# Designs tried in a protein design chat: VH-VL binders against Protein RESPONSE TO ABA AND SALT 1 (RAS1). Part 39

Target 1, 230 residues: Protein RESPONSE TO ABA AND SALT 1 (RAS1), of Arabidopsis thaliana (Mouse-ear cress) (o04515)
Amino acid sequence: MPNTSSSQSFTIFVDGWLIRHRYFVEQLMCASSLDETNRISLEEQQSLVAQFLSHCLQYYQEKFASVSLAGDNVFTFFCPPWFNSYAKLILWVGDFKPSLVFKLTEVSVADLTRHQKDRISSLKSETRRKEREVMRDFALVQQSVADPPVMLAARRVGAVGMVDGEETDLEEAMEVLKAGMAAAMNNADQLRCSTVGKVVEILTPPQAIKVLRTIGQLHLRLRDRDQERA
Short names: E, the ipSAE of ESMFold2; O, the ipSAE of OpenDDE; V2, 0.75 times the mean of E and O plus 0.25 times the DockQ between their complexes.

## First folded at step 22 (VH-VL; framework fv_ramucirumab)

Design w5 (from y2 with heavy chain S50T; at its last look DockQ between E and O 0.87; V2 from the best seeds 0.85)
Fold by ESMFold2, look of step 22:
Structure w5 (fold): chain C 230 residues (1-230), chain A 121 residues (1-121), chain B 107 residues (1-107)
Amino acid sequence: as target 1 above (230 residues)
Amino acid sequence: EVQLVQSGGGLVKPGGSLRLSCAASGFTFSRYSMNWVRQAPGKGLEWVSTISTYSSYIYYADSVEGRFTISRDNAKNSLYLQMNSLRAEDTAVYYCAREGFEGTKYAMDVWGQGTMVTVSS
Amino acid sequence: DIQMTQSPSSVSASIGDRVTITCRASQGISTWLAWYQQKPGKAPKLLIYYASRLESGVPSRFSGSGSGTYFTLTISSLQAEDFAVYFCQQGNRFPWTFGGGTKVDIK
C-alpha cells in the first residue's frame, strides 16, 4: 500500500462527506421551498440546522487532523485538489473567506429585522478585523524565514568557502514555515466555523435554512470535477 | 417505535416482476436516505440500491441496474423496489435500511425485518 | 469497486474470551467503516459506525478501531448472546460493499 499523503487522505474522507452533503442540501432546498401547510415542523427545522452544522464541523475536524499530520504536504492545502480550478482563484488561506457568509446571507434572506441587520453589521466588522489578524500573523511567519535562503545566497556571492551547518539552518527555516502554514490554516478554519455559527445564531430557523442552503449549494459547485471524468 | 415494516415478496418465475414495499414509522422519513440490501441463502450481504432524502440521487448495484427501480413516497412514509426481469441469482432476502445521520453517524442504523424473494422455474 | 476482506471466516470461543475480527479494504476508505451483527433469521444490527463509535444501546464490550484500509472489531469479554455473524461495511464510495462475514460460535 503506497504512502498516502495527508491531503490525499483528506480527499478520500471528503468523497464520503460529499455524498451526505448532497442529502443535506436536498433537505435544505425542500424545507426552504415548502409552503406553511406542507413544510417540516419548526422542531425539525431546528434539527436540520443543527445537524447540518454538525456535518460541517465534522469536515473541519477531519481537516484539522489532516493539516496537523501534513508535514511537507501542508503546501497542498493552500491549493487544494478537492476544489475545482475556478474555486482555487477565490481561495483565502486554502478555503473560502469567512466574510463571504455575509454576502450569502444578503442574497438568501429578504426579511432581516433592523436588530438582525445591526448584529450582522457588527459581526461583519469583527470578522474582517480577525481576517486581517490571520493574514498579519501568517505574513510575519513568512518574513521570519525568508532571510535564511536570501542571506545564504548573498553570503555565497561575497563569501570564500563553505560554512558547516548551512543545511541545518535551511531545514529549520522550512520547519518554521510549515508550522506557520498549519497554524494559519487552523486559525482561518476556526474563524470560518465561528462566523457561520454566529450568523446562524442571529437568524431564525427559516432564515438559517435559506442561508445554509446557499452555502451548501456553493460547496457543491466549487467541488465539481466535470473535466476530470474519463 | 422506530420501525421499518416490509411487505411484498414471494415466489416468481424467471423474467417475472415483483414490487417490494417498506413502510416507515416513528421517525421523520424524509430526513433519511434509504437502502435496499439483499442476502442470498447462506451468503453474505450485498447492497442493491440507495435513494436520497428527496429522490434527487439514486444509485444501483451493477447487477440490478436497468432491471430494478428504487423509489420513495415521503407523504406515505414508504420506500419501494420495483424488480423486473428477475433471474435465479436475484433469489434472496431483501432488507430495507435507513442511513442515520445523528451524531454524524452515516451508517445503516434501522433495518426492516426482511422479505424473501424466490426466483425459480 | 472497494473489496472488503474479513478475517477469520469463523471462530469458536468460550464465554469471557477476547475476540478480534479484522476487515481490510482494497482502497483507502478513511474512517467510513461500520460493523453489523446478524443473528440467524434476523436483520443485521448496527454495532459500530465511523470505524470506532459505538451505536446507542450496544454493550461497551464491543469496540472498533482503524482507519484507511485496516480495521478491527473487538469483543473484550464474549457473552452467550454474542454468537452471530459479524459484517464490516464501507460507506465511503458507491457501491457500498460488505465484508464476507465472520461467524462467532460459543464453544
Scores: ipSAE 0.824, ipTM 0.935, lowest interface PAE 0.8, mean pLDDT 87
Fold by OpenDDE, look of step 22:
Structure w5 (fold): chain C 230 residues (1-230), chain A 121 residues (1-121), chain B 107 residues (1-107)
Amino acid sequence: as target 1 above (230 residues)
Amino acid sequence: EVQLVQSGGGLVKPGGSLRLSCAASGFTFSRYSMNWVRQAPGKGLEWVSTISTYSSYIYYADSVEGRFTISRDNAKNSLYLQMNSLRAEDTAVYYCAREGFEGTKYAMDVWGQGTMVTVSS
Amino acid sequence: DIQMTQSPSSVSASIGDRVTITCRASQGISTWLAWYQQKPGKAPKLLIYYASRLESGVPSRFSGSGSGTYFTLTISSLQAEDFAVYFCQQGNRFPWTFGGGTKVDIK
């Protein structure tokens, strides 16, 4: 059986995942509406929040698994084919920037308490710090591409070919690079998940539903390919 | 107790119409996507239709597209299948089924008892 | 449409036997696979979801495995109540499709 690439496997997963994602977004939309007909209990709101978070977690768990096994295809996850052209403009380490959640919160929730604002501000600062750390690590990994073994190999590929042993060295260097890239991606995804979770913990269920609705809608927009055909 | 109770089946002539109903109890019906699945006598299961929680997303099997209409009334905790232009091939036991989502289940975890639909001249 | 092929179509087994049923998808479906048990005159019952997760209340003798295009349902030790028809179902892409079923009969 042709070894389906990790990225292809993940894409297949996402197809099924998106079906359920749409269902959740629909629920979040209705739950956030002022329509009395769609009013749900606080308990149901909490349940919806929890289930949606679980749904999102499933996505990143599967991604983690795929990235970890991606091998040569790890780079595909930095510019995923499952994202549209618009998404590619806003991608940070393969997905949305974790700190974007704060902007989305600001836009989605108008009635934050002072205490909530303070907590969110603190969390925002922490998240930004961690983003910088992820970026530093990522930069270090990228710089490794310029390491002598890789550069020497690259110079020789066009001229004399690779000398015995150089191919092995290059392969090893590439494996290190891939591993580093995978690690950076995983760290970024973890930061995304944790940030959303922490924001939700600060918010009331109704507030959380509004934010999660926005996040959910964003994910749909990032994957909508039909817009590129128009 | 979580349950789905079906009604509305019977005998109908080709070209006729039937409406199936599925009443939900024991859970928050409006939070679940619902399905219709049918099974011809002595045959396997065939998916018929899906409707999302607030009906924004509806899907049909090609075999029933344009003839069947899935709908729901969340206020009444009820799922419906309007079947028009019935054919002999539509003869089957029809099941309503809930799609679970708890723990990211995303499978049909609760089923009705089934309703027999017979299309015969 | 994604075609689901179950094998075998029927199997005769004794109580205590290990029974394995396979389901193959015509294309990759990741882990979006469920297994159902159906007894005569009854509605299907969910056994396994997400390829390997056991539904609540289902005995631990049932297990599911697989990913991509190849899946298995295993009954580690067949019990008298396990004689039934089993179906796999893919939930990766519409239309949902079921396998042809596997009848587990008593030997």
Scores: ipSAE 0.869, ipTM 0.954, lowest interface PAE 0.5, mean pLDDT 91
ESMFold2 (binder alone), look of step 22: mean pLDDT 93; pTM 0.953

## First folded at step 23 (VH-VL; framework fv_ramucirumab)

Design j1 (from w1 with light chain Q89L; at its last look DockQ between E and O 0.85; V2 from the best seeds 0.85)
Fold by ESMFold2, look of step 23:
Structure j1 (fold): chain C 230 residues (1-230), chain A 121 residues (1-121), chain B 107 residues (1-107)
Amino acid sequence: as target 1 above (230 residues)
Amino acid sequence: EVQLVQSGGGLVKPGGSLRLSCAASGFTFSRYSMNWVRQAPGKGLEWVSSISTYSSYIYYADSVEGRFTISRDNAKNSLYLQMNSLRAEDTAVYYCAREAFEGTKYAMDVWGQGTMVTVSS
Amino acid sequence: DIQMTQSPSSVSASIGDRVTITCRASQGISTWLAWYQQKPGKAPKLLIYYASRLESGVPSRFSGSGSGTYFTLTISSLQAEDFAVYFCLQGNRFPWTFGGGTKVDIK
């Protein structure tokens, strides 16, 4: 009876996805180069941006499906094996903080207009508010499992054998927590995708390529280090 | 019309060399990774080599590593396979194929017509 | 290397029959599997990508399913032009590996 955990299945998906991700980063690097031999038309720049966003969306669609099937594996998505050890120190809800994209835009694009800066500032405020909403919703789930009846059942498992009813209460508390973790992850990922998409909408194609290059390169660097550890 | 047109096959003696070419038209060549796939007479398909869109990532089957060199010239819309130290077991029809990325397809959707390479004393 | 084992090696079938071809991977490959059709003297033609997605211009009688290690290609109502050899290909990890092929013949 073979079974592969939801997180292990997702890790296998990511192996193939990363091969194509490297190829996209290669294209983004060449499209942003000053070398005339690598220059592509504005139309092809728009196509590259759209295809890269679709590629990233595929990642989060597969993650959403995997988290939906996770059961006990949901906690692994919060400390995921597909990130190296250094990346894990800076994760927010198991992945990049959505508002990181604004810093990456600032360091990648020197020529934002006043109008673009104003729109990005407004989006940044909206994104930070939504980040707090994700954390608030999860905090409410955590609080619900800390109610005294559930806490008493959990303490009984640790100190004395279970009595009927207490094991059911603990099982229910664990299911509530796992569902809350999955919901937090899904909401965080939706915010990640939406935020990058909205930033790209504000930018010109050349500006977007520079930002997406930086995002893509960072993504690679935060994953490859696990393969090189002894 | 999206097309891959191959050339450069033929008969060669063991230990010899041959260079295969694959010319692309009807699409932006630099947006696709490229592959060589071969099929020995009466046998199945075997992947030979892959090259990324700007040549930063190159992979070979173990059976050809060190003897074959894949390359591409995006300015000429062309893919190449330099085959050195050829062996009888390299006798096959060689196909070039692009891997498509649009719609997150990630599959070899366009193939060349194939060119025969015969390695015979 | 990931070995792809394809079954059956050949199928004799009549026009209108339902034909199912399977591929088994020696290791998990998620959904990184494609199906190809090859006729004598011709290059392979893509039918299915990402295990279950139908390539543009391919008749809807072709369908794919599966994930992980077990995959199927189904032809719901075999037509005269479907007599060919069919191959699966995994694209999860290098080296890319093909199944051994399934020849679909007239009964």
Scores: ipSAE 0.822, ipTM 0.930, lowest interface PAE 0.8, mean pLDDT 87
Fold by OpenDDE, look of step 23:
Structure j1 (fold): chain C 230 residues (1-230), chain A 121 residues (1-121), chain B 107 residues (1-107)
Amino acid sequence: as target 1 above (230 residues)
Amino acid sequence: EVQLVQSGGGLVKPGGSLRLSCAASGFTFSRYSMNWVRQAPGKGLEWVSSISTYSSYIYYADSVEGRFTISRDNAKNSLYLQMNSLRAEDTAVYYCAREAFEGTKYAMDVWGQGTMVTVSS
Amino acid sequence: DIQMTQSPSSVSASIGDRVTITCRASQGISTWLAWYQQKPGKAPKLLIYYASRLESGVPSRFSGSGSGTYFTLTISSLQAEDFAVYFCLQGNRFPWTFGGGTKVDIK
């Protein structure tokens, strides 16, 4: 059975996922419009919000599964071939920075109440704290690349070649690195999902739709390869 | 009750045109992508076309591209398939189908009763 | 286009039998696969979505499994109402493509 390279599993999933994502974004765009013809009930708005969040959650669940269960190379997610150049500039531990949601909320919602602002401010502070924690953990993992087993192997590569057993050591070291990176990425993804969810809880359904629209559009832009040609 | 009721179809000569209609009820039509699927007599299912909730995304099978036009009217809860330049190979039962849009369920879960299109000289 | 190869094309079975139908994709489709049942003169009915999730109202004797390029529909104990044609459908990329179908007949 041709071992579909592990890196292809998530990519294949995303192709299908993006089709549905576009549909969601379209709905969010229409739902956020002031056009009476597109007015949906509050219940429908809530449903749309819930469905979109579930859709987003599915993405990260599958991402996790692809790395942890299917054995996809975690390194690919830190330099994803499916992201355009712009996306690569804003990448934080494999995706967008969780605190970006607050900026997107600020831009998308003009009618926040004082109470909502206070809650968002508090959440923002908490999210930033957690981001720092994730970054610290990630930094520690990155520093492990310089650990003696990896460095020794690297130094020998190109000189006399790797001696028997060194390849195994290097492989083991790489597995540890991969595991660490996967863990950090998972934590980051959880923070992303949690942050978006908490923001939505603070907002009214109409407000939430505006924010989620922006988030959805951002995801499309990050994956749009045509922007690299421009 | 969630249902799709189809109309249109019939007998047409090669090169002729037909318009199929699909009326939705029992659900918010504007929240669902819609599909046309056809089945030639004694044959398997063939996807024909798809249209998103607000028509921003439309897809066709190569076999019907340029000849068929999928459209929808959300105000009328209706899906349409305009079929032009019909060929003998277009003879089939045509189904409209709703694409589910919740959780991980992204499949055609509700189908119309089908309408027969016969292209014959 | 993604080609879906369904096997067998037909199977004769008795009530109570275990029936297995296979669908192979020409390329990876992740879990974007659905299974449909079609009875004569009727529209297809959704059985399984996302490769292994049972549609609401579908009996538990139906199950789906697989990912990537290989998928299976299983009827654990065939019932009289299960004699029909079954189709797989990939929803990973347009155009959507069905398998050729499997007719389950009474032995």
Scores: ipSAE 0.869, ipTM 0.953, lowest interface PAE 0.5, mean pLDDT 91
ESMFold2 (binder alone), look of step 23: mean pLDDT 92; pTM 0.948

Design j2 (from w1 with heavy chain S55G; at its last look DockQ between E and O 0.82; V2 from the best seeds 0.84)
Fold by ESMFold2, look of step 23:
Structure j2 (fold): chain C 230 residues (1-230), chain A 121 residues (1-121), chain B 107 residues (1-107)
Amino acid sequence: as target 1 above (230 residues)
Amino acid sequence: EVQLVQSGGGLVKPGGSLRLSCAASGFTFSRYSMNWVRQAPGKGLEWVSSISTYGSYIYYADSVEGRFTISRDNAKNSLYLQMNSLRAEDTAVYYCAREAFEGTKYAMDVWGQGTMVTVSS
Amino acid sequence: DIQMTQSPSSVSASIGDRVTITCRASQGISTWLAWYQQKPGKAPKLLIYYASRLESGVPSRFSGSGSGTYFTLTISSLQAEDFAVYFCQQGNRFPWTFGGGTKVDIK
């Protein structure tokens, strides 16, 4: 009988999602190529960008559903098995930091206008502020479960064993923490999606394809590293 | 009009070769991955092969690997299946089918009409 | 390889009946399941993708559900044009695999 948790179910979803992700990266690479036989029209470039964003949205919609059902498994989404060891070192609230997209834009696009640079700089500042708000809200949840009565009850369960009422207090504190973690993850993912969307709005379709190509390629390569153990 | 039109089937002796063609029209061919699926007379569907949108990823069923070659020519909007070393058990109707990406569909939404391949002495 | 097992292999039904077809995967496939309808002498036609999403132009009497290893296709009120063979197919990992099919016949 296989064990199935919310995070294990999501990992299986990601397997199928990654097959199509590879095909999107193939399309993005060809659409950004200097080879005229692979060049697609501006209309098709716009379509490719929209479809790739829908593909990414599917990932976060499934993640949202999985996190909502996670219960005790919500902690696993903060250190997820579907990323390799190197990717896990750079995670922010269980996934890539929203502001990473600005660094990837800088390395992918050489022809930003001054107006585009100004808009991106403004968006970067706004995104950094929202990142701090997500962390502040989660920190407040952590603080609420570290109140002296709850902390004392948790230490009593660990040190003394069964104590009436204090086991219930620990369970209540854990439920508050799980709910806060799920909320933090959902807020972080909303910021991830909106930030990428706003960057794409600032860029032309050819520029967006270059950025999305870089994002897609990096995402694939950061998954690969753990497969080399002998 | 979105369609896939197939050609190239027929009767062939064991050990022979055939090349199946599938011509796409009414959509941007390079935006779709492509599949070959076969159906032996009176039997179910069997996946044969897949090719990614530009051909960087190619997969075969174990039963045909090494004997069949899938390819595509995006400039001609065409998909091909080169079948070599044919066996009696390869006798089937062969369908080409596109896998759609729009709407995150990721399923075979358009199929060709099918081409009969008969392998017999 | 992921084996897809459909049941029943055949069902006899009357117009207006509710028909339910099941599909079981040998390993988890999340929601990467599609349903196809095939009429005699014709190519398969997509009905349902992503386990539960209805393809454009498919009547609303068709519905799909499930995730993981168990999936169902339901026809809420069978019509004359629904007598066909139905196949499930997993798209989670290669090789793609189909169920053995379910023939829906007139009782």
Scores: ipSAE 0.809, ipTM 0.928, lowest interface PAE 0.8, mean pLDDT 87
Fold by OpenDDE, look of step 23:
Structure j2 (fold): chain C 230 residues (1-230), chain A 121 residues (1-121), chain B 107 residues (1-107)
Amino acid sequence: as target 1 above (230 residues)
Amino acid sequence: EVQLVQSGGGLVKPGGSLRLSCAASGFTFSRYSMNWVRQAPGKGLEWVSSISTYGSYIYYADSVEGRFTISRDNAKNSLYLQMNSLRAEDTAVYYCAREAFEGTKYAMDVWGQGTMVTVSS
Amino acid sequence: DIQMTQSPSSVSASIGDRVTITCRASQGISTWLAWYQQKPGKAPKLLIYYASRLESGVPSRFSGSGSGTYFTLTISSLQAEDFAVYFCQQGNRFPWTFGGGTKVDIK
């Protein structure tokens, strides 16, 4: 059975996912337009919002599954080859920073009520707090790279080669690191999904569509390889 | 009731042209990507073309690229396939099919009844 | 293009039999696979989507499994109405491609 390297399972999924993502973004773009010809009912707007959120959730579910079940290398997600240079600059624990949604909301929705603003502000504070928690956990995992078993192995790789027992120790240490990173990434992904969901709950369907359009477009831009040539 | 009703097709000489139509009812047509799939007599299914909800994304099979044109009119809830430079190998039953997009459901869940296209001298 | 190889091309079975159809992709397609049933003179009908999810209204005797490059459709207990041609279809990359089909005939 050609060992389709476990590392390609998510990328393969994303190829199909992106096709549908583009379709959703197209719908969101049209739904957010002032063109009367493209007006959809409130119910349809709500449906579109729900479907898009489900689509996004699927992405992170499959991401998690690819790492946890299929054995994809979690390290790949921290330096994804599918992200362009710009995406790499804004990368936070494997994807966009959850609090970015608030900025995107601000630029996408001009008619927020006072009540909505207050709720968003509160949510923003909470999200930032949770981001800090995720970062702390992630930092702890990163620091574990300097743990003695890893460091000893690293020192020996350059000199005499790894002794039979040391290779096993290094492998074990790497597995612990991977597990920690996977956990941190999962927490971050959950925070991303939760944040978007909560923002949408505060917004009207038309407002939500505008924000989700922006989010959807951002995802496409992050993966657009052609922007690296520009 | 959700349905796709097809029209057009028939007998045409090689090099000729036909236009197929697919009328949608019972659902919001503008929210669904649409496909054409064909089946030669006694053969399997072959994907022909796809068009997104508002036509921003269009795809063709290599076998029909440059000869066929997929289009849609959302105001009329209609899908079209303009077929030019028809060849004998284009002889098939043509189906229009809706592509679902709910949750993880990304398959062709609603099909038209099919339209026979015969290309013969 | 992703080639879909379906096997067997035909199978003869009796009512009540377990029938298994296999679909292999030339490259990984994750779970972007659908199964269709087609009866003579009729349009295809969706049975399974996303490799293993049962379409609404489809009997529970139908099931799909697999990921990557290997997929199966199983009819746990064949019924009279199940004699048809079955197709797999990959939806991972354009062009969409179908398997060659499997004809399920009555023994």
Scores: ipSAE 0.879, ipTM 0.957, lowest interface PAE 0.5, mean pLDDT 91
ESMFold2 (binder alone), look of step 23: mean pLDDT 93; pTM 0.952

